# VH-VL binders against Defective in cullin neddylation protein 1 (DCN1): the designs that were tried, part 10

Target 1, 240 residues: Defective in cullin neddylation protein 1 (DCN1), of Yarrowia lipolytica (q6c0b6)
Amino acid sequence: MVRSDWRAQEIRRVMTFTGSKEKTARDALEKFDWNVEVAIDHILNTPQVDLSGASKVFDKYRNADSDEIDLDGTIQYITDLGLSLEEPTVLAVAMTAGSPSVGTFTRKPFVEGWAAIGGDTLPAQQKLCRSFAESMTSLNADFQKIYKFTYGFLLQEGQRVLPQETAVDYWRLLLTGKYEHLDKWLSFVTEKYKRNISRDAWNMLYEFMLFQAKDPSLESYDEDGAWPSVIDEYVEFLKE
Below, E stands for the ipSAE of ESMFold2; O stands for the ipSAE of OpenDDE; V2 stands for 0.75 times the mean of E and O plus 0.25 times the DockQ between their complexes.

## First folded at step 4 (VH-VL; framework fv_ciduvectamig_arm2)

Design e2 (from d8 with light chain L99W; at its last look DockQ between E and O 0.67; V2 from the best seeds 0.00; counts 0 for: pae E 4.5 > 2)
Fold by OpenDDE, look of step 4:
Structure e2 (fold): chain C 240 residues (1-240), chain A 125 residues (1-125), chain B 110 residues (1-110)
Amino acid sequence: as target 1 above (240 residues)
Amino acid sequence: QVQLQQSGPRLVRPSQTLSLTCAISGDSVSSNSAAWSWIRQSPSRGLEWLGRTYYRSKWYNDYAVSVKSRITVNPDTSRNQFTLQLNSVTPEDTALYYCARLGMITFGGVKFDYWGQGTLVTVSS
Amino acid sequence: QSALTQPASVSGSPGQSITISCTGTSSDVGGYNYVSWYQQHPDKAPKVLLYEVSNRPSGVSSRFSGSKSGNTASLTISGLQAEDQADYHCSSYTSSSTWVFGGGTKLTVL
């Protein structure tokens, strides 16, 4: 039996068992090195998401000469979503669509990201953006994900730490109205700390905000705990 | 703080190429939050956007239709600068030329937030 | 693309409010919220006053405000001061992946 015939039979077997389309069957078989059993299990246990809708949306905004959404495409895309580029909700869009950098999108993460949450059409995405906006109104689990995502998203190529100025700007953007001590924090960062911001510092600030909300007096704050030095310094600053 | 320093000849003959350089400090020409632009100003035409270069995983260029056939904006990562070349100049190209940064992702939104000092370029025989 | 349309000149007395209009098309001012305003004093580069129609950068006086309706953006300067005497330029992103400027407006404080 020619190898091609064998593969065709295996595809048919998977299709028959799962009721899947040929492409789905083939992709699963290829993914799992033509192990029929594993492929079948995968298909049965993995929701099949139609990527065609999100892909059409991508096509509307992609560069004519490349398979990516560039700066101009992004401007139009964000505009069509009803957002401004500086709106915090844009970060949620960037995260959802797997944007590699500000003002760009690639097809695969864009399509998969949106399709995964029902963003198969522009109107659907618009609706989701409204939901994103709601999540940005308070310190919650969804916001924390966006917050953490933002650090890496803002890093320039070759940068390991975020410039202080950038961090300050985005803290203002993200935390205004959510952290009552934001001005004190920013004052500390700009006037006392005067260094660029590490990922650990960025992430742990969020934890500290939650901590401080529960213990405003900071009586239970432990300097020997897992807090970065910048937070320790901040606590000292607050005592002054 | 971001600073843009322009350099280049101030006198160009008709049909020759106008060339200017904009040196960047305090930011990178390959910044993912900026687009580096050339803008000129004349009494007759006011401010006119000419073109830009920016890096987003690869280099992109956009040019105004009015000069598209004659203009090239090039980045130089090694020197952290970008250049303007305008070919086949005429007296109509006489203007004060500015390099500028279009800021995209700062708390400050989309705007031309930093400008060079300007270079008056005269096209004359 | 053609320049955005601004009045050539406007004037006002100290303490008054003036408005400068910037009219474009559905492909620029009317199509996007990426309208910016710039102030330019003699022998100086333009300085951004407003971006995205109505946002004010740090350091810019609250006397400057912006709005947009249809294809027309507007800059309003309240409480005119002598120092406000300058040229004012509007700018907008366009559907052609370009930026356009207005013709500029000369503001004279009487």
Scores: ipSAE 0.177, ipTM 0.660, lowest interface PAE 2.6, mean pLDDT 91
Fold by ESMFold2, look of step 4:
Structure e2 (fold): chain C 240 residues (1-240), chain A 125 residues (1-125), chain B 110 residues (1-110)
Amino acid sequence: as target 1 above (240 residues)
Amino acid sequence: QVQLQQSGPRLVRPSQTLSLTCAISGDSVSSNSAAWSWIRQSPSRGLEWLGRTYYRSKWYNDYAVSVKSRITVNPDTSRNQFTLQLNSVTPEDTALYYCARLGMITFGGVKFDYWGQGTLVTVSS
Amino acid sequence: QSALTQPASVSGSPGQSITISCTGTSSDVGGYNYVSWYQQHPDKAPKVLLYEVSNRPSGVSSRFSGSKSGNTASLTISGLQAEDQADYHCSSYTSSSTWVFGGGTKLTVL
């Protein structure tokens, strides 16, 4: 017994009033217990994002036997985006597409993430990647999002903190040419601090870099303030 | 500091199975930024990639066409190692066998950056 | 029979520069920039010198440089030293989602 036959007229009414496709109308009716007025109101007040274009891009690179882009598919995808795999721009791609780990994409985050910013074809994604690269030339709010994303992206299953060697590698990748004192920070971490890196330490370095750019002499640095102890130790390292 | 330590027999008879182990220190066999490979070098040739195992939410394997019907590469997370099994060996399988890490720091940096010490395996009656 | 073609041997005097070629096809060296070079001393494991054509890992001397034109990649060693005497291997990612290597080049420092 097919219950949707009993509701076909209601679906068509929602489609007529909203201009939506059948699936959109059906999904809204199912969500709101087949209340036509509420479903119409929901559709008219909810932005509609077409996922079909990004889905076609995903299909080109997915493993034929699974709904995932594996390591080899990732290599081919990044090549087709016109990117080198060593570029920090690939982290912006990973963030946008909600990659669960290095060298892997899953369908839902990939499709929803790209569609949300107009990446509905490979050429559109290529153009967006050039915009990502432009935003990553300096310390700004867009780059800060990518920087913060990177910490969680690099954690292995079961880890609570990022191994120091991994943090050092990704600080070099992300911050070379952007933080004047990067070499001193890395020397401090490897030679004096010698501990694994917490999320707070990772995130607060970015805040400190912005602070130091506006106050290079650190005259207004308050070591009794809200800085993590690792930043206090770094400031002392810079003095002697 | 990542190190790869190999172990296994150096002599194998024709038609038997070649089995080698690669123990990992300084990294995890389930690392989300690496893949773990076996590569061999014949005395008269260069290097030949045989296959790999890697973890990305699940385990994946890829094998070279030349050995695909005979090879298995298995991870062992409890011992932090991975193994090579090559069935039905012939004298053509005599080679210096290496395990190697394919390392990445993002989606880039594709290179075999750490290698085991090598195991010369002879296939002979 | 390797998939990538390298000269069997090259030689040079200390202080000179030498270049080793690695020729493939449009399905590997020509189609991808995932070309790497490895140095191998006698009885030692290979060590990566360059990746993605021209990038040096930390700790590799700036005397090693790389380039690519069409289907041919090149490794150049400047300021040749006795310790550079070794075998050199190139590798490339392929359109068949595998890795291929060259046959190797023996470098003799005279």
Scores: ipSAE 0.334, ipTM 0.677, lowest interface PAE 4.5, mean pLDDT 87
ESMFold2 (binder alone), look of step 4: mean pLDDT 92; pTM 0.944

Design e3 (from d8 with heavy chain I105R; at its last look DockQ between E and O 0.62; V2 from the best seeds 0.00; counts 0 for: pae E 2.8 > 2)
Fold by OpenDDE, look of step 4:
Structure e3 (fold): chain C 240 residues (1-240), chain A 125 residues (1-125), chain B 110 residues (1-110)
Amino acid sequence: as target 1 above (240 residues)
Amino acid sequence: QVQLQQSGPRLVRPSQTLSLTCAISGDSVSSNSAAWSWIRQSPSRGLEWLGRTYYRSKWYNDYAVSVKSRITVNPDTSRNQFTLQLNSVTPEDTALYYCARLGMRTFGGVKFDYWGQGTLVTVSS
Amino acid sequence: QSALTQPASVSGSPGQSITISCTGTSSDVGGYNYVSWYQQHPDKAPKVLLYEVSNRPSGVSSRFSGSKSGNTASLTISGLQAEDQADYHCSSYTSSSTLVFGGGTKLTVL
């Protein structure tokens, strides 16, 4: 049996057992080195998501000379979603679509990210963006994910910490209306702390906000706890 | 603080190449939150955007249609600067040339927030 | 790339409110909310006053405000001061992935 015949038979076998299309069967078999059992198990246990729709959306905005959405494409894309560039919801889009940096998208994370949540068309994505916007209105689990994502998203190549000015700008963007003491925090950062912001500091501020909401007097605040030094300093600042 | 310092000749002969350099301090030419641009100003045409260069996983260049066939904007990462080359100049290219940063620090990427000092370039025989 | 249309000049007395218009097309001002306004004093580079139609950068006076309707963006300066005497330029992103400027407006404070 010529190797080609054997492969065809295995593909047919996988198709028969899983009900999948030939391409899906072939891809799974190739992925798992033509182990039929593993391929079948994979197909049965992995939701098959049609990526074609999201891919078409990507194609509309990609650069003509590369398989990336560039700055211009991003501007048009965000506009077509009905968003402004400074709208916090854009960060949710960036996270969903796996944007590596401000004003750019790559095909794979874009397509996979949107397809995973039903963003197969521009209208579908627009609808999802409205949902994102709603999630951005309060401190909740979805917002926290976006908040944490934002830190890494803003880092420049080679940067390990976020410039203070950038952090301040995005705290204003993300936390206005959500953190009662935002102005005090920003004053502390700019007037007292005067250092760049670590990921730990960024992330722990969110936790602190939740903590402070439950204990406004900060009576239960433990300096020996797992709080970063910047938060300790902030608490001291608040006592002054 | 971001500063842009321009340099280059102020007199260019017709049909020659206009060349300017913009040195960046306080930011990187490869910043993922900036687009480095050239803009010129003349009494007859006002402000005119010429082109830009920016880095997003790779280098991109965009040029105005009016000068697309003659213009090149190049980054220099080693010197943290970017340049303008405009070929086959005519008296119509006489203008005050500015380098500027299109800032995207807050996603608001359609604002020129920092400018060079400007360079008056005269095209004359 | 056709320049956006601005009045050549406007004037006002101290304390008055003036408005400068910037008219484009559906391919620029009307198509995007990425209109910026710049102030330029003599022998100085332009300074950004507004971006995305109405956003004010830090350090810019609240006397400056912006709006857009259809293909026309507007800059309003309230409480006009002598120091506001300058040239004002609008800009917009375009569907051609370029930026276009207006012709500029000279503001005279009487």
Scores: ipSAE 0.430, ipTM 0.757, lowest interface PAE 1.6, mean pLDDT 92
Fold by ESMFold2, look of step 4:
Structure e3 (fold): chain C 240 residues (1-240), chain A 125 residues (1-125), chain B 110 residues (1-110)
Amino acid sequence: as target 1 above (240 residues)
Amino acid sequence: QVQLQQSGPRLVRPSQTLSLTCAISGDSVSSNSAAWSWIRQSPSRGLEWLGRTYYRSKWYNDYAVSVKSRITVNPDTSRNQFTLQLNSVTPEDTALYYCARLGMRTFGGVKFDYWGQGTLVTVSS
Amino acid sequence: QSALTQPASVSGSPGQSITISCTGTSSDVGGYNYVSWYQQHPDKAPKVLLYEVSNRPSGVSSRFSGSKSGNTASLTISGLQAEDQADYHCSSYTSSSTLVFGGGTKLTVL
């Protein structure tokens, strides 16, 4: 007895019903013992993310002897994205691709991160990077995610707080042209505060920038509110 | 504020190993925003990049093809320094050796923003 | 043998502008925007003047500027001053994932 093409037939049925690609249909059928109804139900009720495209991009830049993109691979990748190595948009790339540290990428976060937002090819990633750059021109919710991500990304292993000089450098990178009072903040940090920067201080500056944008004179600033003491000190510095 | 201070012998015999040390102050050899290089300068070759070490969750090394079979660059986190070992030296390895920081911002760049003072190493019998 | 070609020497009078070229290939200067320029006074270590073709670090005079066309990068020094007398080196990232330098240019201020 010959059972040719029954698997192909079942795969075709699942693809036709769900609109899925062949691999997705086959994987679901294999997972559920070739039960078509269960496989269809699974596909329709599960987000379908194809990782193969982003994986091919990773393969182009990975070290030949390891499954990592090292510093040289990163330089080539960021260049091919059409980005300058020092522009703030590369931090959005780092967040999206789950970069563990400056100048490196690992496969799983890279592939899953890009695939989740449709970065299935290098041109698609390039287009997404233009959108990242647009969202980073102002203080908004998307930029806030990148801003918050940056703190943890910059910490070295074992550090609890970010060195002040590193924080100042990246505040200049991220906030120039976005926060009108950036120079006053940096003066406060370097001249008065003189401490390394906690995650809370880093994150709450963003909330304060949003507050200050809506209330430039700080008329409604409440010293008894939920602001950390560093922001209270900054507000006092602004009134000197 | 970042300073690189070099040390090591200035005279080495042919076939021996050249060893130099670069001590770092104002930064960490394991900084996730830097890579640490050795560069040499001679009349016949000009400036020549030799290799580097850097830390990103683990240690990496890259070496110039011209010396890759003979070179090792090692970090020392306990002393906050990095070293050059160049094996089997010949008179062609006579040069002024520099350590240098490759400063990176976000995903780095290709600028050597801080240099050691230089060590003239002579390879001669 | 240097991978990047620079003129051996250039001269100019105070107040003039001069340009130093750095010529490579499509595998380095032509293929990447990661060209840097270094100034080296006698018996001193090099110091970065420009990076990524045209970016100037803090503390470097605006008299120094950079550009690139095809396989050639250029350093321009305007308003030439006596203290500009030094050696100038270019460098570039290369497609083989290493860094290469030019042979250097001696600038003489007349």
Scores: ipSAE 0.493, ipTM 0.759, lowest interface PAE 2.8, mean pLDDT 88
ESMFold2 (binder alone), look of step 4: mean pLDDT 92; pTM 0.948

Design e4 (from d8 with heavy chain I105F F107Y; at its last look DockQ between E and O 0.77; V2 from the best seeds 0.00; counts 0 for: pae E 4.6 > 2)
Fold by ESMFold2, look of step 4:
Structure e4 (fold): chain C 240 residues (1-240), chain A 125 residues (1-125), chain B 110 residues (1-110)
Amino acid sequence: as target 1 above (240 residues)
Amino acid sequence: QVQLQQSGPRLVRPSQTLSLTCAISGDSVSSNSAAWSWIRQSPSRGLEWLGRTYYRSKWYNDYAVSVKSRITVNPDTSRNQFTLQLNSVTPEDTALYYCARLGMFTYGGVKFDYWGQGTLVTVSS
Amino acid sequence: QSALTQPASVSGSPGQSITISCTGTSSDVGGYNYVSWYQQHPDKAPKVLLYEVSNRPSGVSSRFSGSKSGNTASLTISGLQAEDQADYHCSSYTSSSTLVFGGGTKLTVL
C-alpha cells in the first residue's frame, strides 16, 4: 500500500467529518498540533462564516496604498449605502463594522462584522441599513446597543468623560421622537446638573427611560435603589 | 469655541517655498471628529481647496491634483498646529490663504465650519 | 474655470426672496448630497450657512434654506436684509475624491 502524506490523510478526515474546506481543516490541525479530534471539535463548535463577500465590498472602498477605508472612501461608502453622513443610522454601521473612529474603517472588523449578519454584498448591506433605521425609531434592545456604543465612539483621545455639549447634541440626535421628556432632561442637564457626562450616567438614562415608560408616574421609583445620583436629581427636578 | 490663528511671511520670491502655520485653540489637531485644511482665494479663481491632514488612529493626507507635486500639510501635535508648505511658487500662487476645519460628522465631514483670519501671500520679484 | 457654476451676481430688494444656483455634474452635485454654502462679507473669512444641501448650523437664520434637483443646488434667502449683502460660495464633494468650489455670487441688496 502507498501513502503520499499522513497530513493529507488527516486533512481529508477532518474535511469529511466536518464538511469544511481544505484550508479550514489544515489551519485547525496545525493550530491543535494535528490532533484530529480536537480540530474537529473546534470546527464544529466555531460558526462557519464566509468572509469573501464583505471583503470584496471593503476592497471597493479601501485606499489603494493601504488596507483601510479613509475619509474619502468612507464618504463614498456611506453614500452608496444610501445614507447621509449626518443621520444616526450611520452609528449602527459604525458599530456593526467595528469602526475605530469617525471617517475610517479597518478590514478585519468591517469584514467580520458584516459577514456575521449576512452583509455579503453592498445591496445586502443597504437592506440591513433599512432595518437598522427601523430599529432606531423606538427604545428597544438593538437601539440600546447602538446608544451605548455611541458614548465610547465619541470620546477623544485622553478623555474619560464626555463633554456636556457633545452629549446634549447626540441625545437630540438619538432620542428626538423616542423619549417624551427629552426636553425636560436636556433642561435639567444644562440648567441644573451642569457637569460633563460619565459613561454610567449616559447608560443609566436609557434604563430610566425604559423604567419611566412602564411607570409614567414613577410610583415605584426608589431613591435608595440602584440608580445613580444624577437620576435621583432628575426625578427631583421632574417633581418641581 | 474653536479658533484658528494663522502666521507666516506675506512675501515670497518665485521658486521659493511658501510656508504658513495655523494654530488651533478649542480643539485638537488630532481630533477624531475633524480634518484640517488649507484653502486659498484669488480674484481669478475664487476659493480653491489645496489639501488636508487628519488623524484617525494614524495620520492621513489628501492633496488637490493641481498642487499635489508641490504641497505638504504637516500636523504638529506638541504645538497643536498644522502647516502648509508649497514648493516652487510662481506668481499664480499669489492669493489669500486660509486654514479651515472640516467639521464634525458621525463618519466624516464636508463643511468648513471654522476658518483662520487669512494671510495674503504675494509671490513676486 | 471653477468646477461649479454660479451666477456672477444677483440682486434683490429688502423683504424679497432670492435664489442662488450652483450647477455641477453627476460626478459632484448630482452624485452626492455633500453640498455646502458659505457667506463671505468683505475682508472677512467665509462662514458656513448650510451643509449637506439643507442642514443649517446653530446660529444661522432660518431665512437661509437649501435644496437640490439633479445637478443643481440652490440657496434661497427669504426676507432679504441689508446684512445679507455679501459673496456666496457653494462647495461639493466630487467622485475624484476632492472638494471643489463654485466661482462665487455677489449678492447686492438694493
Scores: ipSAE 0.341, ipTM 0.687, lowest interface PAE 4.6, mean pLDDT 87
Fold by OpenDDE, look of step 4:
Structure e4 (fold): chain C 240 residues (1-240), chain A 125 residues (1-125), chain B 110 residues (1-110)
Amino acid sequence: as target 1 above (240 residues)
Amino acid sequence: QVQLQQSGPRLVRPSQTLSLTCAISGDSVSSNSAAWSWIRQSPSRGLEWLGRTYYRSKWYNDYAVSVKSRITVNPDTSRNQFTLQLNSVTPEDTALYYCARLGMFTYGGVKFDYWGQGTLVTVSS
Amino acid sequence: QSALTQPASVSGSPGQSITISCTGTSSDVGGYNYVSWYQQHPDKAPKVLLYEVSNRPSGVSSRFSGSKSGNTASLTISGLQAEDQADYHCSSYTSSSTLVFGGGTKLTVL
């Protein structure tokens, strides 16, 4: 039996057993060095997501000369989603679609990210964006994920800490209406702290917000706790 | 604070190349939240956007149709500056030239939030 | 790449409200919510007043407001003051991946 015939048989076997398409069967077999058992197990245990829809959406906005969505493509894409560029929901889009940097998308994370949550068409994505927006109205687990994602997303190449101005802008964007003491925090950062913002500081602010909501008087605040120095300084600032 | 400082000749002969430089301080030419642009102003044409350069994992350039065939906007990361080259100039290219930052928030707003001091360039024989 | 259409000049008395229009096409003003307004005093560079139709940067007076309907964006200046005398320029993102400016409007405070 010519090797080609053998492979064809194995593909057919996988297809018969799993009910999968030929491409799916072939890809699985290739991935696992033509181990039929492992391939079958993989197919049966891995949800098969059709990536074609999301890929078509990507194609609409990609650069003509490269397989990426550039700034102009992003502007059009965000617009077509019914969003403004400064809307917090765009961060959810960035996270979902695996944006590597502000105003850009690459095919694989874009397609996989959207397809994973049913964003196979632009209308579907629009609907999802509305859902994102709703989830970002309060301090919740979904929002926290976006919040934490945002820090790394904003860092430029070679930057280890976020510039204070950028942090302030995005705190305003993300926390307006969600943190009662936002103005005090921003005043502290700009007038007292006057330093760039670490990831730890960024992340722990979220925790502190939750903490402060439960204990507005901060009576139970422990300076010896796992709080970063910036939060300690902020608490001191609040006592003044 | 972001500052843009322009430099270059103020007199250019017809058919020659207009060259200007914009030095950036307080920000990076490779910023992921900015697009560095050239704009000119004349009494006859008002403000006119000419082109921009920006970095998003790689360098991108966009140019106005009116000057696309003659314009080059180049970044210089080593000096943290960007340049304008406009070839084959005519008297119609006489204008006050500005470099500016297109400031971006999140995925970017369309606003020029910082401007150079401007350079009057006269095209004359 | 045609410039956006603005009135050449507008005038008003102190305390009045004036509006400057900026008319484009479906490929620019009508196609995007990325209209910006700039104030320019003599011998100065333009200063951004509004972006994305109606957003004010820090430091910009609340007297400046913006709106958009169809292919026309509008800048409204309420409580007109002497210092508001300047040139005003609108801009918009375009479908051609470019930016376009209006012709500019000269505002005279009487």
Scores: ipSAE 0.284, ipTM 0.696, lowest interface PAE 2.3, mean pLDDT 91
ESMFold2 (binder alone), look of step 4: mean pLDDT 91; pTM 0.933

